# Ledger of designs, part 151: VHH binders against p49116

Target 1, 238 residues: p49116
Amino acid sequence: EGPLLSDTHVTFKLTMPSPMPEYLNVHYICESASRLLFLSMHWARSIPAFQALGQDCNTSLVRACWNELFTLGLAQCAQVMSLSTILAAIVNHLQNSIQEDKLSGDRIKQVMEHIWKLQEFCNSMAKLDIDGYEYAYLKAIVLFSPDHPGLTSTSQIEKFQEKAQMELQDYVQKTYSEDTYRLARILVRLPALRLMSSNITEELFFTGLIGNVSIDSIIPYILKMETAEYNGQITGAS
Short names: E, the ipSAE of ESMFold2; O, the ipSAE of OpenDDE; V2, 0.75 times the mean of E and O plus 0.25 times the DockQ between their complexes.

## First folded at step 9 (VHH)

Design kc0 (framework vhh_7qbe_3; at its last look DockQ between E and O 0.86; V2 from the best seeds 0.71)
Fold by ESMFold2, look of step 10:
Structure kc0 (fold): chain B 238 residues (1-238), chain A 119 residues (1-119)
Amino acid sequence: as target 1 above (238 residues)
Amino acid sequence: QLQLVESGGGLVQAGGSLRLSCTASGSDYAMGWFRQGPGKEREFVASISRSGSYTYYADSVKGRFTISRDNAKNTLYLQMNSLKSEDTAVYYCAADQWGRYQSPSYDYWGKGTRVTVSS
């Protein structure tokens, strides 16, 4: 019956590849993004409510929401990642590709709009000074979404999401008692996550290191990994 | 572990002003000032969010003290004006690793800087 998340689930420490290269490259960006992805999957797997749903349900949930979790992770870790610098480097690479290769004007516009939406989302979260507890509950709300097609245990998933929402409400009201509108300000940021394309996220952050496979296809293997193997992927060590 | 070093304490006359600084060895923390007077419990003074956009003050210092930060220098400030004898205390810099600018508890603490307000 206890709380959905404990203080151990609030910890979300991203370690960047070291040293930071003078000029950002595809390898640095892909390794940084991979560490965030594995950290996000490890976080989700550590939640007792998530564990209680069983392996097939776990895989289905994470396949449906990994991009939202990843985007929340980008916002939470934007400073330590130097995300604005990474996005600028990606834009410069796209400009060089236009000069050397031809991309359709529609695709270029689509990718640039995605980058702008991502920057806007991260900026809005930073402006609100979203804390580590709030991020943990927001991630739980997007993780335990009962609306995804093909899910079993939908009623239990909905109960977990309601519990995350109630715990966030109680937390915000207790911790930020003078700011009666803070919960509403936080929650209205969530719809922006649905504007993020998983296909474009893969193209921006995971092309080159992962190859041509989709994150969706890798998720079952990531969720089954041993904790020591996770730590190797998160820190870049074996 | 985050290191916090206060400076700027000293002896000042009642009605005077003093500016405290706290240099941090890192960023991305919500921060605050606490104080402990002679024979008293440590009490909250002021806090500020990671970006500096939100501040919170104890009633006893509202209108007299201003908390601010310069994230380029990893430095927290407390401007203390219209000082009173009851402001005499050791002032501590504190940081919350979770980014809560109204934190119920702080994870990192400086060693303090002494402020004495003379009559």
Scores: ipSAE 0.516, ipTM 0.798, lowest interface PAE 2.0, mean pLDDT 87
Fold by OpenDDE, look of step 10:
Structure kc0 (fold): chain B 238 residues (1-238), chain A 119 residues (1-119)
Amino acid sequence: as target 1 above (238 residues)
Amino acid sequence: QLQLVESGGGLVQAGGSLRLSCTASGSDYAMGWFRQGPGKEREFVASISRSGSYTYYADSVKGRFTISRDNAKNTLYLQMNSLKSEDTAVYYCAADQWGRYQSPSYDYWGKGTRVTVSS
């Protein structure tokens, strides 16, 4: 059996909306986030093993892990996105809501902590200098997680995850032979993804664009989109 | 396409020091130094990760050479101390698009700068 991932799955290029406004408004943030989400979904669809699981299982997997995939995408694309600037803008917008007494103190704390966790995770990944191959394998490991509730074909999913892990191990051993603990340092970051709330992520990045529609509800639609349509959304071409 | 331009080469006496620079048109790359001496094959010297958190050196230059970078200036450096005659070579800057500081292959190369160490 061939490898889970090929070199074609390593490329992960996000195109930001243009032009970048002087003031990062909610629309720009949402558009940027949407492009990343679509890119992540399109990436998943490009994996033969993912396609082999069938539409129902695919949808269930993505619903379960979209926040983790998105967060890995944020980390990977942090520089291109100017993520720190985006997060600062989000905080500024949040301040407006605070001044208007729209949020409880507890909710404000939760949201701020989430933003901190996102920033910390992305910073930690940057410090580790995760490369394109490692990101691809990490995303695959996250995507093919069998431990989400309600999944079918869990044995096959587990097999794919193991394959991703083995390929990552082989890659790291081969590429970073002088750093014997690199694999462990990389993998130990994955638990942080599970501590992040998908609901808060959705509120921070997507509220202005999708309104009351949940990411969960649009995932089937995204996964059924044609490649040309995906490309259009990624590049912002309507 | 990334462009790399080396500078800082020259003539130096054995035991002396020299600092090479490489200017890049971008900073989102793992980068490295290679060298090619007279009648020799191009060989690895040092590499550095995108953030600079990780460095890797050839055994022949460990303890004498230091690779660093300033991402704000899009510049790669190689501080060479305790230079030896065997360090005489054309030094090349290279970049890996995937961010691998121990890259098996580099995508972009400079034209090189000559370093001559006299006895």
Scores: ipSAE 0.810, ipTM 0.912, lowest interface PAE 0.5, mean pLDDT 92
Fold by ESMFold2-Fast, scan of step 9:
Structure kc0 (fold): chain B 238 residues (1-238), chain A 119 residues (1-119)
Amino acid sequence: as target 1 above (238 residues)
Amino acid sequence: QLQLVESGGGLVQAGGSLRLSCTASGSDYAMGWFRQGPGKEREFVASISRSGSYTYYADSVKGRFTISRDNAKNTLYLQMNSLKSEDTAVYYCAADQWGRYQSPSYDYWGKGTRVTVSS
């Protein structure tokens, strides 16, 4: 009944920590990434269909797909984040770690491959000029994935995913009517998100978390946050 | 917020050419050109996606006008060739915050630059 997403669900405005340091550091990268993660979870919470699934299902869905949502958010907010500059700083740090024998060469190769895949994904999305409405529907498609292990209400989740796909198709056909194959070009980018390791994403962007707490462990807490507490995290108010 | 400033307008004879520029305070936007002639409603002219990969033109200007952008300079261009008296208008640049180069509603607008085509 009614559309899965409304115009309010298209709004996705990342506020970066300020001022930007002269030299990028782990704290700035972690704070920036945390703001994006919090924004992504708050976006998911605002969807009535998501709320209707209940707290346990909501937690399971976000635990399963946070890396996909985060990666889509990186692509969408690449300009605001100066993502290319952040990735260059991470690469420089990794190269310094090789010279200082702090990390194994095999691990560094694995991390560099992840960075290459991330850059390729973000570049492909930029070349397609994915708009805000398209990003909102792509995020909904990955959020309502019925194929993750341990999920309940998988039939309802699948219906919401199909609804997201249908609404994306209607939007693209109406908005970009002359480009018959645009939807296909967009959708074939999604499988690449499943190839991104959540463990490596966590290592690259969230190493500044106090006590090296896992993203999986904080997800239930973030989903329970009151709007005021959540807004404090997004704006960096303490 | 986003500021758009048009330039390059002026008086030109029919069959002539002009290049309009629009300087923006940012480049993460789909952008377009609109015009409003004397006693007419504002009409769409041309648009371009964030990266410049996609362009869209009104039928009345297709083949005569070319839209382009330089994101390093935060500048949008409209190259106008084979100008007609009907092209006389104030030309406005506009930006869509959602990145829709075929936007139903643009969010940011410049103040315009006047183009007069004499016969």
Scores: ipSAE 0.705, ipTM 0.872, lowest interface PAE 1.0, mean pLDDT 89
ESMFold2 (binder alone), look of step 10: mean pLDDT 84; pTM 0.864

Design kc1 (framework vhh_7qbe_3)
Fold by ESMFold2-Fast, scan of step 9:
Structure kc1 (fold): chain B 238 residues (1-238), chain A 119 residues (1-119)
Amino acid sequence: as target 1 above (238 residues)
Amino acid sequence: QLQLVESGGGLVQAGGSLRLSCTASGNDYAMGWFRQGPGKEREFVASISRSGSYTYYADSVKGRFTISRDNAKNTLYLQMNSLKSEDTAVYYCAADQWGRYQSPSYDYWGKGTRVTVSS
């Protein structure tokens, strides 16, 4: 009942670790990425429709789509993150790795192709000047994807996705009335998110995590955190 | 808190030109120009998207005014050509936190710069 998203769900403010080091390192990149991931999960958890699906379904949905949500978050927060600077540092590290024979040429090529795909996606979103409301609805469309294997309640998830699509259409038609093809240009960008490997995203942004923990393994714990703990993660120590 | 400071206002004769500037403390915003004439409500003039790829103009200024931005300098511009007496107003720059360049409800406002067009 009511709209799928409220104005509070449009707010998406990333606070970066401060100060930014003179030379970027895996710890700074990992902390920055972790803050974005926590913000994305806190955003999802705040949606009443998401809460209504129950904890098991919530965990399954986020496990299936976290890379897509994270990539949309990277695009949305590219300026505040200085994402171009982070990616340049990662490229430099990869070039140093090939000089030292630490990684195979095939692996470096695969990772470099991922970086180019990420840059292309972020650039396309920037050129379209995607606004905060559009990002919120695109994240909702990705979150409420009924087509991931192993999901339960797929009929309900599909209804929420259709509601997100409908509300995005209504928003774009009202706000960008002079641009009749805007919605189509935005929606054709979404399939690219599924071409991006979550394993490579983990390698690029989360290598600083203690131990050999995967994002998949920590998702249930993040979703169970109290609001104060969520706020502590996205704003730093409080 | 986003700060917006307008400059470039003044007195010009009808048919003349004037360039307004607005310096912002940040650039990740859709930006626009609004104006308010004596005894009138504030009205939309022009807007520009975050990247500068899209612009939107009020019918009364189409073909005469050009909005542009320099994101490296956090500066918004309004080039006003073929000025008319009805363009006399206080001009305000504004920013939308959500990045909506068309039909926006702008969140941040400058204090305005006065433009007077004499006949």
Scores: ipSAE 0.646, ipTM 0.855, lowest interface PAE 1.4, mean pLDDT 88

Design kc10 (framework vhh_7qbe_3)
Fold by ESMFold2-Fast, scan of step 9:
Structure kc10 (fold): chain B 238 residues (1-238), chain A 119 residues (1-119)
Amino acid sequence: as target 1 above (238 residues)
Amino acid sequence: QLQLVESGGGLVQAGGSLRLSCTASGSNYAMGWFRQGPGKEREFVASISRSGSYTYYADSVKGRFTISRDNAKNTLYLQMNSLKSEDTAVYYCAADQWGRYQSPSYDYWGKGTRVTVSS
């Protein structure tokens, strides 16, 4: 069997809404985040190993890990998104909410802790200068996590995760041959993704979604739409 | 399409110093310097990561050359000290789209700037 990921899966090109408004607003942030989420799901759906698991397993995996994939995507696309500017705008909005007594102090504390964790994660990834190949493999390790509750085909998922880990190791050892501890520095960053609350991510980035629908409810639709579109292109049907 | 434009080449005496610059039309690339001397194949000189936190040097230039970048100006630099006649070459700026500072290949290349070291 060939490699888990091809060079095509390294490509991860986020196109931002243009132009960037002079003053950031909920709609611009939501649209930007939605594009990244869509790109992340499209990326996952394009992996042959992922497709081989079947629709039900695919839906369960993405529902379990979308926040981890999204956070890795934020780190990878931080410069394109001007993520620091977006987070500063969110913080400013929260400061104004404190001044106007719109939110409880306990809730604001929880959200600020989440923003701090997100900034810390993105800064750590930036300091390591994680490359596109490394990001692709880290996303694959996160996607093929066999330890989420309720999953079927856990043996097959575990094999794909191990394959992702082995290919990442091979890649790093060949590409960064003079940096003996690079792989270890990268892998110790992954547990932090599990500390990110998906509910708080949803509140920060996806407030203003039409119909106030949850990300969990949208996932099956996005995955099915991407599959149909991909199949249409391959078979010549549209 | 990323464009890279080198500058700063010229004639310099052995033991002297010279600073090369490369201006990029875009940002967020791992970047490097390569050179091709008379009758030689193109060889790696130095590279720098996207943030500038990691640098990588060919053994022949370690201790003499320093690579650096100014991301606000989209500009890459190569400070060349203690120049030798063997450093005579056309120097090329290169960028890697994947951010690999120890890249096995580079995607974008400048047209080069000539450095001549006289004895």
Scores: ipSAE 0.679, ipTM 0.865, lowest interface PAE 1.1, mean pLDDT 88

Design kc11 (framework vhh_7qbe_3)
Fold by ESMFold2-Fast, scan of step 9:
Structure kc11 (fold): chain B 238 residues (1-238), chain A 119 residues (1-119)
Amino acid sequence: as target 1 above (238 residues)
Amino acid sequence: QLQLVESGGGLVQAGGSLRLSCTASGSYYAMGWFRQGPGKEREFVASISRSGSYTYYADSVKGRFTISRDNAKNTLYLQMNSLKSEDTAVYYCAADQWGRYQSPSYDYWGKGTRVTVSS
C-alpha cells in the first residue's frame, strides 16, 4: 500500500562548505564528504519503511551499505562537489606520499585502482543521464538489501527492496517509454558498488575527521541524532 | 543560483513559425518549456534531458514543436511550427535537477517571453 518513496525522498540537496579554499586540503575534502554522508543517512532515516524496521535493523543496514550510498551520492552530487577537482587533489596528495616514502607502492596501487573505479562509476552514471528519481530508487535498492549478515526482519527488508525495484521499473517504463533497455543499463551498474572497499573510501574522504575511528563505529550515533542536529551537519551550522 | 533568460517571443500569424531561446548561466539540468495563457494555469509544453537524448511533448504540441539544446552554449530552443490561437501564452524556460520532465514543479524559472498568435 502506498509508494515506498515520495517526492521528498527524490530531492537530495548537498550544501558545500564555503568559502572554497584556494588549495584543496584534507579538512575541506573531509568536511565535504562528511556533509554528504550525513545527508545520505538523513535521507535513509526519512523513509517511513526504514523507520518501521526499528533502530537495531536500521543501524545494521546502514553499517552494511554506507559506502554504496556514499558512492551513489558522489555520482549524483559530482557537479555540485566539483568531484573531479577533489579527486585530482587526492591523487596529488598520494603522489607526494610516494615521493616521501610514506606509503608502500602496493598500497598506493590499491588506492589508485579504487579512484579509477570510482571515476568510471561516476562517469557511467553521468553518461546514462540518471535522474533524481532513479538515484532515489537505486539508493533504496541498496539500503534495503536483505543479504547482509546479522539482519533480523529479512523478509520485510526483501519486500521493501522488491517494492523499490518495482517502483523504479514503473517509473523508468513510464518516463523513458521508448528506451526499452534503460532499466537494464542502470541496474547493471549496481554490482560495481560492492567491489569498492569501504576502508579505502574511508581513507580517501574521511582522513583526519574521525582519527582512527571507523565510519562503521560512528553510524549508531549519527542515526540517533535529532533532525535539527542532522540539519546542522548537512548545512555546516554549529 | 541558476539564471534563465528567454528570448524570441512576439506576434505571429496563425500557421506561422517562431523560435524561442533560453540562455542559462550553467548546465547539467533537465530543461523544459511551460506556458500560461490568459486565465489558465501554467501547463507543460516540452522538455529535454541533460544529455539531449530524451525529449517530451504535451499532446497539444506534438508534431508541431521541437525542443533542442546546445550544451556548449548553455542554450535551450523551442521551434514552434503551425502555430494556433490556442498557443497564445507567456512561455517560461525552466530547469530541474530531479527529472520531473512533465511536471510544473521545476527548480528554476525564467521570467517568461510572450507569444501572441493572431488569426
Scores: ipSAE 0.591, ipTM 0.822, lowest interface PAE 1.7, mean pLDDT 87

Design kc12 (framework vhh_7qbe_3)
Fold by ESMFold2-Fast, scan of step 9:
Structure kc12 (fold): chain B 238 residues (1-238), chain A 119 residues (1-119)
Amino acid sequence: as target 1 above (238 residues)
Amino acid sequence: QLQLVESGGGLVQAGGSLRLSCTASGSWYAMGWFRQGPGKEREFVASISRSGSYTYYADSVKGRFTISRDNAKNTLYLQMNSLKSEDTAVYYCAADQWGRYQSPSYDYWGKGTRVTVSS
């Protein structure tokens, strides 16, 4: 009992590497994306319901949904990140790769379609005027998804997802009382998150990771980070 | 570091009109106007969502004041009509990243612009 999320879960402050370089490069994009991923995992870890599921369940859950959380984070932080500028730089790099025959045309087409889907999702969220409370509940809904293969404790996860949906409904009905269909417009956007490939997200945003490390392999380590170590990663202090 | 700068305040006669402006140095999510009269606590006046689709007004100003924004110019407006002596206050522009509309805990505040309504 008690609310699933508190006011502390609404704040989602991304600190970008500074300054932004004159010409965007793989390292800047990867650092920016890594900060958002770390922030997203720290956000999830701070939820008491999430902690209550236990370490093994937490790891499995985040491995299953990190791409959905990351994409919601991209939409929420689009202005802070100058996401449109980052995506334009990625598109430019892909166009140059076509001209130099460095990548398969079919692969480039697949990646470009992913970028267009991402842009459409971010644009739809902006047009809906999604607020910070709504983003927090949407992230909670995707985090507590009981239907991913290989998950244990699915009944408890489903309970937390239903609680997130209920609290989102209560918030929207109270805050946007004259807009009776707002909740429905928001919720129909969520299925699009599962149409975006985590492998392509990894290729676009995390190519600069040292040692060709996969996101799946680093998730357990990020979730175990102490607050001081986590802060060091985000600020680049160590 | 978001900066908010208000303008348009001044002396006006009861029944008159004033338009306040607030320019922001960066992007914001929700914006609003608050005011503080002599010897009073700061009170909510009006707020507007990022898109401009949702507006909120204090009962005391509803029907007389109109909040609007121009996102291309990073500017918030408050059109004040049918001004009363009770509207005399310092008016503050505020911005909130998380979409709190009537909360006293907005993230960013301007320095204020004084409005005096003479009888």
Scores: ipSAE 0.474, ipTM 0.776, lowest interface PAE 2.3, mean pLDDT 87

Design kc13 (framework vhh_7qbe_3)
Fold by ESMFold2-Fast, scan of step 9:
Structure kc13 (fold): chain B 238 residues (1-238), chain A 119 residues (1-119)
Amino acid sequence: as target 1 above (238 residues)
Amino acid sequence: QLQLVESGGGLVQAGGSLRLSCTASGSSYAMGWFRQGPGKEREFVASISRSGSYTYYADSVKGRFTISRDNAKNTLYLQMNSLKSEDTAVYYCAADQWGRYQSPSYDYWGKGTRVTVSS
């Protein structure tokens, strides 16, 4: 069988809403985050191995790992998103919420700790100079995780994860041949993704979603989206 | 759209030194230097990762050339020491959007700067 990922799966191009407002607001942040989330899900959906698992398994996998995929996408697209500027705006909003007694100090502490963890993750990925091929394979490793609670048919998922790991190893050893421990340094970054709260990610980036709708509830709809509907969301044509 | 502008080329005597610069309109790209000599195909010279932590050199320039970058200034440098007549070429700055700094194919290219090494 052919490789798990093709060169088309390395391409990950985020188109930001234009122009960036002078003062960031929840709608701009939500639109930007939604575009990244849709890009991430479309990326996963395009993988033949993912399609082969079937609709129910696809939905369960993405529900379990969307926050990991999204966070990897934030790291990969940090510059095009001006992520540091977005996080600074969120911090400023939280400081104002303290002044107005709108949020408890304990909740603000949890959110600030999450922002710190996100910044540390993105900084560590930047320091390692993770390239586009490495990001694609790291996303595949988190996507094809057989160890999420409630999954069935885990043997096939495990085989795809193993294939992702093998192809990443081959790529890194060939491309970074003199850096014997690069793969190990990259892989030890992944456990941090599972410690990040999906609920806090939703609060930080998806507050602008209309209605009281969770990411978990919209995932099945995004995965079933026709290409035209997906393009409408990404390009603003709909 | 990324713009790359090279500078620092010129005439230098064999054994001399020259520093090339490349200013980019943005950062977060793996970058490299390529050259094309008279009657030759374009060849790889040196590359540097997005952070600047990893560098790679063609065997013909190892120990003589040093690639570096200043990400705060969006500027790439190539310090060329112990120049030889064989180093005479047009030098091109290139950037790769996926960060593949050892890739033979880069996405963005400058227009080049000429380096002539006299005997």
Scores: ipSAE 0.013, ipTM 0.454, lowest interface PAE 7.4, mean pLDDT 85

Design kc14 (framework vhh_7qbe_3)
Fold by ESMFold2-Fast, scan of step 9:
Structure kc14 (fold): chain B 238 residues (1-238), chain A 119 residues (1-119)
Amino acid sequence: as target 1 above (238 residues)
Amino acid sequence: QLQLVESGGGLVQAGGSLRLSCTASGSDYAMAWFRQGPGKEREFVASISRSGSYTYYADSVKGRFTISRDNAKNTLYLQMNSLKSEDTAVYYCAADQWGRYQSPSYDYWGKGTRVTVSS
């Protein structure tokens, strides 16, 4: 049956909105995040194993793991996005919201804690120097998670996750033969993704585009999007 | 297309030191030094991860050569100490598009800089 992922699934190229504004604003942040989200969902949709699970299962899997995929994408694309600059702009906006009494202090603390967790995760991935192949397999491992409540076809999902884990192991052992514990150091980073709140991710990155509409509600639409329509969302009019 | 330009090569006496530089037109690549001596095949020398946190060396240069990078300047370095006549070679800078500091193959290559170690 061949490998779970091909070289086309290792390629993950985020195209940022151009030009970058002089002052970061909610619109630019939301457009950038939306492009990464669409890229992540298009990446998942392109995997033959994913499509073999069927439409309902595909929707359930992505709804369950989009925040984990998005966070891995943020880490992988942190330099292209200038993520540290975006997070600094968000922090500045939150400080202004405190002064204007627009948000409670408790909510701001929750959001700040989320930003610190996100920064820590991205910094840990950067220190490990996770390569493109490793990112592709980590995304596959979180995508094919059989553990989420309400999933059907959990046996098939588990088999695809095991295949992803085996292929990652083979890749790391072959490529980093002198680094005996690299795989273990990488895999222990994954549980942190499930500690990240999808509601706070929505608030930080998507509020300016979707308002109060949840990412969960739009996922079926994105997964059904035709190739031409999807390409229109990723790139501007030619 | 990524451009790599090596510099710093020259003539040096055995036991001496030399520092090579490689300037890249972009960052976010795992990078390496290779060399090809007279009548020999191209040989791996050292590599470094994108952040510089991980390095990997050929046994022949361990303890004598140090690879490092300055990502703010998009520059890769190879500090060569205790040079031997067998270190005489053209030194090539290479980059891996996937960020693999122990890459099985590199995608981008410079044109090389010549190092001659005299006895």
Scores: ipSAE 0.686, ipTM 0.867, lowest interface PAE 1.1, mean pLDDT 87

